# Designs tried in a protein design chat: VHH binders against Protein DOG1-like 4 (DOGL4). Part 135

Target 1, 232 residues: Protein DOG1-like 4 (DOGL4), of Arabidopsis thaliana (Mouse-ear cress) (q84jc2)
Amino acid sequence: MSKMRNLVEEKFLEFYESWVIQLELYLHQLLIAHNNNTMSETELRHLISKLTTHHKAYYTAKWAAIREDVLAFFGSVWLNPLENACSWLTGWKPSMVFRMVDRLRKSRVVLVEAQVKKLEELRVKTKFDEQKIEREMERYQVAMADRKMVELARLGCHVGGESVMVVEAAVRGLSMGLEKMVKAADCVRLKTLKGILDILTPPQCVEFLAAAATFQVQLRRWGNRRHYVTHS
Key: E = the ipSAE of ESMFold2; O = the ipSAE of OpenDDE; V2 = 0.75 times the mean of E and O plus 0.25 times the DockQ between their complexes.

## First folded at step 13 (VHH)

Design kd2 (from kd1 with G53T S105T; framework vhh_7z1x_3; at its last look DockQ between E and O 0.01; V2 from the best seeds 0.00; counts 0 for: pae E 15.2 > 2, placed apart)
Fold by ESMFold2, look of step 13:
Structure kd2 (fold): chain B 232 residues (1-232), chain A 122 residues (1-122)
Amino acid sequence: as target 1 above (232 residues)
Amino acid sequence: QVQLVETGGGLVQPGGSLRLSCTASGFTFSSYAMSWVRQAPGKGLEWLSGISTSGGHTEYADSVKGRFTISRDNAKNTLYLQMNSLQPDDTAVYFCARWDEYTGTTYEFDSWGQGTQVTVSS
């Protein structure tokens, strides 16, 4: 009944749980910085650097794990169903992060004209990068749907070393192609994050990072809990 | 309501050039990134090119890079596509498209013109 976890899934689950706990701790620091006017620019930049380093550490661990099993990141055991449903190519969709920037502009953050122009150019570049990746991913989408059929083919080809070798080579080729696509998507995520943080001032970066961490933490908390009452 | 009207299509010989225009109304044109998309006979939609709100950033599909140039004139609410070195496989209906506002849940284009026919034939 219960899903059998492979070694990669077990190791990354442990990593991810620790990583999210640390993200929550950084969120507390971001909220303190947001609500407290005593932090210097140097202190804000240090906090921003901690957050960017934390996100880079996630991708470092992810890229090591996808080298062993990229499919573990499609429908991940360390994410709840709501988090998985919101995934685009194993993570947050780069262009959708601009919704958060737009909401901050409407409520708390005042951007000067130069910042608005740069953000729009980054948004367009991000959209174009996503389109390139989506074209390539369409070629691999059918291969992902056939994962079960490839496993059945391996069981049916227990005789004949060339047949097993051909199936294994096909599976390896699909995995390497998907790994390349996931890394390309992750690079767009990192470039977009860096681009936004480069355009915003340090106080604005703290507000953006706080909003982003809040959203991620809330998505996890709400997805892990049943929030409506069962009537009987 | 949003309106996009493409003009400038027609018949051209291989190696020739055309300039397409797309006139926009019903929205603040300068606030939206725009794209050109085409549909060849019996085929699906193919994204060709995109341009940022100010025109400061452009992108092209590999199939048209170096031959097509996207531009815009925000004062005239007009998007352009200069097409050079046209080949027979460039024959298609060409559409201008507006990118959605990312305040929704959709990623794709939210508005399209009716298109203009481009035919490249000897």
Scores: ipSAE 0.000, ipTM 0.244, lowest interface PAE 15.2, mean pLDDT 78
Fold by OpenDDE, look of step 13:
Structure kd2 (fold): chain B 232 residues (1-232), chain A 122 residues (1-122)
Amino acid sequence: as target 1 above (232 residues)
Amino acid sequence: QVQLVETGGGLVQPGGSLRLSCTASGFTFSSYAMSWVRQAPGKGLEWLSGISTSGGHTEYADSVKGRFTISRDNAKNTLYLQMNSLQPDDTAVYFCARWDEYTGTTYEFDSWGQGTQVTVSS
């Protein structure tokens, strides 16, 4: 099914498609690096830096786009239904990455006690931050039935010149709130990612990033297959 | 059955050029980013270059940047590596590689080809 797209959606879709393509390329590099025990620490760090930069580029683009239309990211047209279903406030849920870390521990990666401790601390902090955001989101969602939204609903029945201004103001207010929430969530994501990378050694970082990228790419592939099957 | 077959290797003099090809079969070639890697005698596997599924994005290791060019023809299920300004240090077995669509827990890339020998010598 085709969805009508606005300019922000179109631009970001183009960006994201390119971004994912590049991610797949990086994933391939990560996997090669992971299988090459002779790579120097410097080389690994360089690769990690490239990935970090790539992710930063995503959020830079995202934040620019959400300033224009945050609503575009609620029902992201550049994602398939499966990807969207797995999204938490327009992105990956921060606490999810710890499942990937857990997987590392099961896959021949030896974490020292100090690392384990730090990771657990980070997990708790991340969960706390998520919960805080969720509470705020809940508050915000409940508050949506406020005066402005009621007025918006009323105006939906009577469209006039002055009414348009009120509607726009109401939508702006809503968007600002959502933007705030999205940014907050993104901050937690970035903080969590940075935290994990700071705890892990370069080889472990490469493996982690490979796992993360793999998950993202595979989720997209799986979702696309399902989507095409369902809509073919 | 997934298969990759590398060809185009040979003996060249320093400063010479070669064009390697990798023919893919047994999978949807256009759905996978591809890479060239090499293994020199006594050395580990070295990543050289990668190309996105569409071919719109390419990357290179510093060791080959400016000298090598990766490309692909999805219609022919073929990956290419144009190698210019070859040096003795480029002597190695060259492989094309992809990642398995089922990554599982091992994160191992696949190279089903025998590789192609490139020897740069005066």
Scores: ipSAE 0.011, ipTM 0.292, lowest interface PAE 8.4, mean pLDDT 86
ESMFold2 (binder alone), look of step 13: mean pLDDT 80; pTM 0.809

Design ze1 (from zd34 with S100D; framework vhh_7z1x_3; at its last look DockQ between E and O 0.49; V2 from the best seeds 0.60)
Fold by OpenDDE, look of step 13:
Structure ze1 (fold): chain B 232 residues (1-232), chain A 122 residues (1-122)
Amino acid sequence: as target 1 above (232 residues)
Amino acid sequence: QVQLVETGGGLVQPGGSLRLSCTASGFTFSSYYMNWVRQAPGKGLEWLSGISRSGSYTYYADSVKGRFTISRDNAKNTLYLQMNSLQPDDTAVYFCARYDKLEGSTPSFDYWGQGTQVTVSS
């Protein structure tokens, strides 16, 4: 059964579809840059900047959307089940990108000791931040069984005009809490990404970004093969 | 059958403007992300611009940003490219293309028009 999508879901679905297509186009450029050593540092930095800007655009759109309906992102109809299963608080788990960094180390990319040290520090920090958010989320989830939720449950059994307004207000309150958590998670994602890019050289950044984009694109493809998803 | 037909190309002077059109048929136009690409003599294909299904989201290559505008009319099954401030380097065959997927390291478009020639020369 196709779920009825609200306006926020529909808009973001279209956005995300377009955004992913552009990501694939950028991925092509990243792969070219990675596979030939003809690009100057300036050109590489420009390419990196394009990707960074593209990612910023995603979060700009996301944050605009979550202000309207954060709950839409906990269903994420624009993602397939596999993508959703791999999601942590409506996006990629920040600590997972270090696996991609580790892959760089196993490739022809040579990280100097200073880079390795900084990356490890960043890893620790990222993990700490994730855990902090998880604790807050847990606290929030436990607290959901509070008076407001009880009231919602109670009101759900008594349909009336005033009751509907109260329910809506309560849901908004709950949504605000979720929005805070999502934003916090996104901040960790952005900080982590920035941190990695600040540690890596431009060629390394290109390789990292290519790996990340490839993973994202492939995950989507794999998921779509397993579960047919129509995004129209 | 799927068909894309580009029109609007021609000869223009530097600084001039052209508006390209691409008429789609044989598929649900409004369901697809559409693109403009070009190929200059002796050069490879260059992606220029993309537009979402409804037209709400647009993207541009740096080479044409601020000069070109992509748009679409789904009711008319038509894609547009408004080209302003044209330069000699913009001389190319322009294609509308329906996006398919990234194949390996190469973007793939499953359907293309025959293209329309744009020549910018004094």
Scores: ipSAE 0.711, ipTM 0.885, lowest interface PAE 0.7, mean pLDDT 90
Fold by ESMFold2, look of step 13:
Structure ze1 (fold): chain B 232 residues (1-232), chain A 122 residues (1-122)
Amino acid sequence: as target 1 above (232 residues)
Amino acid sequence: QVQLVETGGGLVQPGGSLRLSCTASGFTFSSYYMNWVRQAPGKGLEWLSGISRSGSYTYYADSVKGRFTISRDNAKNTLYLQMNSLQPDDTAVYFCARYDKLEGSTPSFDYWGQGTQVTVSS
């Protein structure tokens, strides 16, 4: 892309790259725990807690960055009423994580029926929360389009200096609304992760966290190699 | 060529402090996540700490958190480890290690220094 990244986006990118490297280092510990089978339940729970804390740190850093400039996390156009997707506000759709659980159940992880039932209940709750956010997002997008049109009409009646102030105030209002919706989506993601870890046993949590970390690290590395090939 | 050279090791009494330095050359130091690892006698490698490209984000193993501080000076191509409250079980060879930029097919510390010995004993 020809557009330069702003300062908030560049600082978060540095954080994210470091966060992924640290996730990969934790993945080494997860793989040892998986393969060695000599770790006690207490040691496994400590490792799981470290991964949970690492994921919470991701959201803490993200929320700090979006408070500074939430618009840095969207593409060039955030007010386009014809925008083609109800974007999953700067992240993966929360319910997508259950595809990872399903894959593990078919190849690596044996779940008892009580766990399967609890996971299905959690999946339903997660989808319900997603749909609630989608409906809020739709109403917000429509309201923003209408407010934008009204303010553009008003702007035609104001002098230049006053017109700039009105636009700046409108952008601040939109940014606050977008920040709240991004945080709501992130809360669903984090609640779903914690819910899965509460249902699984410690060895199963290690399997799940290893698979999730592998996927996330491989996605980053695959994207970097594709970018290198495309731009070399 | 890529080179990492550790200095600052030595003998110290329990409760003492040391500051390790790692001078980097042959690559753009400010573009890499950098690390300290150690190897105690008869034990495997233990990752201790890592620091982001600009120095803005730091990470620590539980065994050293609160006692050790990683830092870097990108103008001098130097990585540092301030080690306080040293205990006998901190006795090890300490290595400076570069992590790849998440571009390789195999995750690893791709370049290491020769190491510097730290000995904590009465």
Scores: ipSAE 0.568, ipTM 0.854, lowest interface PAE 1.5, mean pLDDT 80
ESMFold2 (binder alone), look of step 13: mean pLDDT 86; pTM 0.860

Design ze2 (from zd34 with S105D; framework vhh_7z1x_3; at its last look DockQ between E and O 0.52; V2 from the best seeds 0.00; counts 0 for: pae E 2.7 > 2)
Fold by ESMFold2, look of step 13:
Structure ze2 (fold): chain B 232 residues (1-232), chain A 122 residues (1-122)
Amino acid sequence: as target 1 above (232 residues)
Amino acid sequence: QVQLVETGGGLVQPGGSLRLSCTASGFTFSSYYMNWVRQAPGKGLEWLSGISRSGSYTYYADSVKGRFTISRDNAKNTLYLQMNSLQPDDTAVYFCARYSKLEGDTPSFDYWGQGTQVTVSS
């Protein structure tokens, strides 16, 4: 039988599918701008604004959904296994995005010294914020491993009334903590994206956004094609 | 065979409204992201709007945002475009297009209707 999906998963699956299709349409525009130099600076800024608005819409929808079911975002049904394997706290890892920036520096893109300095400062701050989140995650992992909570969860499967209420309260508490951590990670992602786009010129922003969207689209396409492979 | 048929075009004065319909056959309409695209005289194709499988999520080009509304009725296999506040530069042939599920290098619309003419003039 098919994998059962709750209402949150079903709605976000449809949202994400449509969101990625729109990202692909924007990627087409980015590649035209990148390859042909067909757009003025004003047109480039407009395209960049459309991309940033599109990303903000993703987080708006995500944050509404995690209030209902944060666990749906760990091993998401709208992502293939490859996409899920590449996730850090339900999304792309903020510090790793600077690898795309490094690739741009090695390509046709020339960064001036002031930009390089600002990007390094942002990279360091991003890594610091990441490490702070990872320490907070460790605290939640310890709380989940607390024998008292594990014991009560086991009892909730076999004992009525009062034990069920205690387990439900503990699960709600951990879910709220996970929601806070996911939102904190998303805030680092948004700050990092904004920081990079503020430092880069409009043509450089187009190249960065094209690289990022290409990676996301290709990861999805390659991962979806995996089911054509016959194992052993 | 996949077929998309647009209706509802015509002549309208500036500020007027029209509602376009696109009737789909030959495929499971409710499984596809659907789109409206237009081509003005002497111009290339312009994507206008897209809508998710159930109709829950809609997207618009800036040129039509706030004036046009995309919708669908999956029970009737029909896609709609409500066009308000029409202006002369909205004059074009309007096409219904199906987003391809093929794993290609660029996004594409694999099936198109024949189009319906919308003319906005005094």
Scores: ipSAE 0.447, ipTM 0.777, lowest interface PAE 2.7, mean pLDDT 83
Fold by OpenDDE, look of step 13:
Structure ze2 (fold): chain B 232 residues (1-232), chain A 122 residues (1-122)
Amino acid sequence: as target 1 above (232 residues)
Amino acid sequence: QVQLVETGGGLVQPGGSLRLSCTASGFTFSSYYMNWVRQAPGKGLEWLSGISRSGSYTYYADSVKGRFTISRDNAKNTLYLQMNSLQPDDTAVYFCARYSKLEGDTPSFDYWGQGTQVTVSS
């Protein structure tokens, strides 16, 4: 059965579809840049900038959407089940990108000791930040069983005009908390990404971004093969 | 059957403007992300612009940003490309293309028109 989608979901679905298509286009450019060493540093930096701008655009759109309905992102109808299963607080888990960095180290990419050290420091910091958010989320989830939720549950059994308003207010309150958590998580994602890109050289950045984009696209493809998802 | 037909091409002077149209048939036009691409003589295909299903989201290549505008009318099953400030380097065959999926590492389009020639020359 197809879920009824609200306006926020529909809008973001369309956005995300478009955004992913553009990501694929950028991925193609990244791969070209990676596979031939003909591009200048300036050109590489420009390409990197395009990707970073693209990612910033995603979060701009996301944050606008979550202000309207953060709950939409906890279902993420624009993602397939596999993508959703791999999601941490409505997106990629920040610490996972270090696996991609590790893959770079196993490839033709040579990281100097100073880079390795900085990456490790960043890894530790990222993990710490993730854990902090997880603890906050846990506290929030535990606290959800508070008076408001009890009241919400109770009101769910007694439908009336005033009751509906109270329920809506309660849901809004809960949503605000979730929005805070999502934003916090997104900040860690952005900081982590920036941190990695600041440590890597332009060629390394291109390779990293290509790997990241490839993973994202492939995950989507794999998931779609397993579970047919209609995004129309 | 799916069909895309481009029109509106022609000869223009540098600095001139053209508006290309692409009429779609044989499929639900409003369900697809649509694109403009071009191929100049001796060059490969270049992606220029894309537009979401409803037209709410648009994207442009750097080469045409600020000069070209993509739009669509789903009621008319038509895709548009407004081209302003045309330069000789814009000389190419212009195609509308329906997005399909990423194949391997390359985006793919499953249907194309026959293209329309745009020539910018003094």
Scores: ipSAE 0.784, ipTM 0.909, lowest interface PAE 0.6, mean pLDDT 90
ESMFold2 (binder alone), look of step 13: mean pLDDT 86; pTM 0.869

Design ze3 (from ze1 with S105T; framework vhh_7z1x_3; at its last look DockQ between E and O 0.59; V2 from the best seeds 0.00; counts 0 for: pae E 3.7 > 2)
Fold by OpenDDE, look of step 13:
Structure ze3 (fold): chain B 232 residues (1-232), chain A 122 residues (1-122)
Amino acid sequence: as target 1 above (232 residues)
Amino acid sequence: QVQLVETGGGLVQPGGSLRLSCTASGFTFSSYYMNWVRQAPGKGLEWLSGISRSGSYTYYADSVKGRFTISRDNAKNTLYLQMNSLQPDDTAVYFCARYDKLEGTTPSFDYWGQGTQVTVSS
């Protein structure tokens, strides 16, 4: 049974669909750049910039949407169950991208010692930041059983006109907290991504971005094969 | 059957404008991401622009950004491309294409029009 989608979900669903399609187009360009060594550094940097801009656009849209309804992202209807299962606080887990970096090291990409060291430092920092957020999330989840939530639960059983307003206010309060958490997580994602791209050379960046985009697209495909998802 | 028909092409002088149209039939137009692509003589296919189902989200290649505008009218099953500040390098056959899926790691389009010729020359 398909649940009714709210306006925020519908809008973001369309956005994400289009965004992913555009990502696929960029992925094609990344793969071309990766597979032929004919592109100049300037061209590679331009391509990298296009991808980073594209990702920034995603978060711009996301943050606009979460201001309206952050709860929509805790059960993202634009994702399939597999994608959702792999999500950490409404997106990819920052530390996972280092697995992709590790793949680079196992490929034809040669990282110099200085790069390896910086990546490890970044890994540690990213992990620390993730843990910090997780602790805050845990604290928040525990705190949800506060007076407001108890009242919400109570009002859920006995709903009147004034009660509805109180419930809505309570939900808004909860949503604000969640929004902060999501934004914090997104900041770690963006910082991590930026950090990696700052450490890698342009050719390495292209390879990394290609790998990341490929993973994202493939995960979506795998999930769709397993669970039919209609996004139209 | 699915059909896409491009119109609006022609000969224009540099700096001129054209508006291309693509009329869709045989499918639910509003359910699909639509695109404009072009092929210049002796060159490969170039993606130019894409538009979401409702038209709310649009994307452009750098080569046409700021000059071309993609739009759609779902009620008329029509895709549009407003082309301004045309240059000789814009000379090509222009196609509307329906997005299909990713083939492996390569995006593909399942349906194309026959194309419309755009020639920019003094």
Scores: ipSAE 0.769, ipTM 0.910, lowest interface PAE 0.6, mean pLDDT 90
Fold by ESMFold2, look of step 13:
Structure ze3 (fold): chain B 232 residues (1-232), chain A 122 residues (1-122)
Amino acid sequence: as target 1 above (232 residues)
Amino acid sequence: QVQLVETGGGLVQPGGSLRLSCTASGFTFSSYYMNWVRQAPGKGLEWLSGISRSGSYTYYADSVKGRFTISRDNAKNTLYLQMNSLQPDDTAVYFCARYDKLEGTTPSFDYWGQGTQVTVSS
């Protein structure tokens, strides 16, 4: 596979593998809760909180790793090719999560009109936040191209021993900007998730989380099976 | 072929400590996510803790978080569970279990040990 993994990529690969395994264990609990009405509302809320905390733990680990090397997350080695093809700013496009909500509405799950209205408001806000990030990323990519041109001009003029320090500072500044935008995208993902869970009732949250976890697990397993078949 | 053997169970007083070991054979231990599970008398199985292949990442059920510590020694093919602040409700048979690398969509444990009894009493 890749021989160019650095320490950040290697550490996050193992984290992600264990994180997905734990997500599968939580999925088992979600499926039991979904298929069986034996859990109290308090128990359901506790399970929902565990899933929320698990997703936050993913981003906490990601943000720590991004601080060390943000570029490791573009074309990630811990994701199979199918998972990478679905990436928007190192992750899922936040508005796509509403496909899972739409699937719930096709099932026997009944959403009251107040919930439907709030979900639509959240969908619109999520789209707005996405578009804002896309515009900022476009401006940043232009600025990155311009700064590269300015750096090449400075490097060609030879300022002696100080040129290395100027280039390193410029690269660090660009990396910090990329980190900020990836974190902004991740914050939209988390805000959207929390917003959906706040609107749904606990049983509906369990169904949503089970659907989302199933999709994520299936996407990984499908991609891994194809990789195994094509490379075995 | 694949074998998991738990040891270290016994009788302990409330508030006491115990360290369980699980020795593995018949497979590449360092390639597997490993787990501890328990079963109290007349009750179902309760997942307690899991640990990543290198030991770098650990997970705990709320019932044991802060009291139990999972660890592994891949050179000795051994999984450990350090149990502190034991209470009567911790009385159970404790099993180590291997996470199935190759199964389908449903997470499962494919191999289990015979279990070791832990009894917490007055």
Scores: ipSAE 0.315, ipTM 0.708, lowest interface PAE 3.7, mean pLDDT 80
ESMFold2 (binder alone), look of step 13: mean pLDDT 85; pTM 0.860

Design ze4 (from zc87 with R98K Y110V; framework vhh_7z1x_3; at its last look DockQ between E and O 0.68; V2 from the best seeds 0.00; counts 0 for: pae E 2.1 > 2)
Fold by OpenDDE, look of step 13:
Structure ze4 (fold): chain B 232 residues (1-232), chain A 121 residues (1-121)
Amino acid sequence: as target 1 above (232 residues)
Amino acid sequence: QVQLVETGGGLVQPGGSLRLSCTASGFTFSSYYMNWVRQAPGKGLEWLSGISRSGSYTYYADSVKGRFTISRDNAKNTLYLQMNSLQPDDTAVYFCAKYTSSGSLPGFDVWGQGTQVTVSS
């Protein structure tokens, strides 16, 4: 049975499809830059800036959408099952990107000791922040099963005018809580990304961003093939 | 037959304007992200602009941002590129291209024959 999509889902689906396509185009540029050792630092920084701006645009759109319906992002109809399975609080898990950095270290990228130390510090901080959010999420999830929610569930089976209002108010409250948590998670993502880019040199940034974009694009492609999901 | 056909190219003076059109056939036009790309003499392909299925979201290369406007009419299966403030550096063959999620990057599987745009005094 096909799930009915609400307006927020439909809009964001189209946005995300477009956004990912643009990411793919930028990825192509990143790969060219990565293979071109003659590009100036200025050119590389410009390319990096394009990518960062693109990512910021995603979160701007996301935050606008979650204000309308944060619950849409916990279903994420614009993602395939594989992408969804890899999601942490409606997005990529911040600590995951350090695996990509590790891969860079094992490849052509030479990090100086100072960079390695800073990356490790950032990793620790990122993990700490993730755990903090996870604890809050757990608390929230447990709270959903409290007396109030049980009562709301009961009222949901026997709806009257006043009861409906109470339920709607409660759902709004819950949504606000979820929105707060999602935003917190997104902040950690953005801080982590910024932190990494601040530590890496422009050539290293390009390689990192290429790796990250490749992973995202390929994950989508793999998932679409596997689950017969068609996106534009 | 899947096809894209560009029209609207020509000779214009610097500072002039052109409006390109691309008519699609053989596929569900409204289901796909569409693009404009150009190729100048002796240069590689340059992506210029993209537009979402409904036209609600648009993207532009820095080289044309603020000067070019992409739009579409799904009822007419037509893609448009409004080009203002044209400069000699805009001289190129302009192509419309359909996005595909398959294949190598960039993901375009259908191209038009192109239309020549020449900006000269």
Scores: ipSAE 0.797, ipTM 0.921, lowest interface PAE 0.6, mean pLDDT 91
Fold by ESMFold2, look of step 13:
Structure ze4 (fold): chain B 232 residues (1-232), chain A 121 residues (1-121)
Amino acid sequence: as target 1 above (232 residues)
Amino acid sequence: QVQLVETGGGLVQPGGSLRLSCTASGFTFSSYYMNWVRQAPGKGLEWLSGISRSGSYTYYADSVKGRFTISRDNAKNTLYLQMNSLQPDDTAVYFCAKYTSSGSLPGFDVWGQGTQVTVSS
């Protein structure tokens, strides 16, 4: 097989590799903070701010890249097959993060009743927004299939450059719609992250961020270490 | 054969500047994320900065952001740290370190000897 990369894929591959390395370095700091009873609230909030800024930098870079080539984010070359298999609309599934919060409640984090109520309200809103995006994606796919049939009929009636231009216009229209949907999904991700961090106390935020970073780093390391059958 | 060698340390007055270099040998330098780390007297290691394999993406600890600039020249197998506006609390041994995805956190497998930077009147 042959591997073709455009400029967007090449740039984002290097960005993502460096971004995950930096996330791993922050994970080390989170693990120290998790086990250190002497850190001040100011120090904890500073670390939380660094992680939040790091995540915002990811979306800043991603949104610039999807403007150029949103299709690169479906089956990404910078992710291993395990990471790609776990993605929902080019990223983590917003509702799944609450399973992590629930596991923390059972083992490490004690939440007061007011926090539990706010987290449940956020979970319901997050699931609602997620389902709305899924329904919109389904409607978009149906509309795209209908347009494909019309364009194939036109291709059967024309020869040459007009047929190529019709296909390219359809692909461009697909890309614009997908970009909007990916941004909508990313907004749900950011709102969910912000909502969780606003409800949790600074020590609880450190615990949550450590769990989230651990999952992401381990998914990458596990997927990269698996034995693969290679084509010779 | 694999080694990193730092140079460029020395004595400088507060507000001064230094440029550190780290020369790599025995591995393909351009394939790796590279870092600067320092250790002040009696303190633990403090990560300062990292740079992606082409140099396109850089990261800084808040303690040095805006004052220090990491760069690399892959043709010369050399990592740089430009340090401006130096203050007494920047006094430390400065190391370069190679990232690896294997092993414990943080994932650095090759370190230099370090170069001393002293900021005093």
Scores: ipSAE 0.527, ipTM 0.813, lowest interface PAE 2.1, mean pLDDT 84
ESMFold2 (binder alone), look of step 13: mean pLDDT 88; pTM 0.885

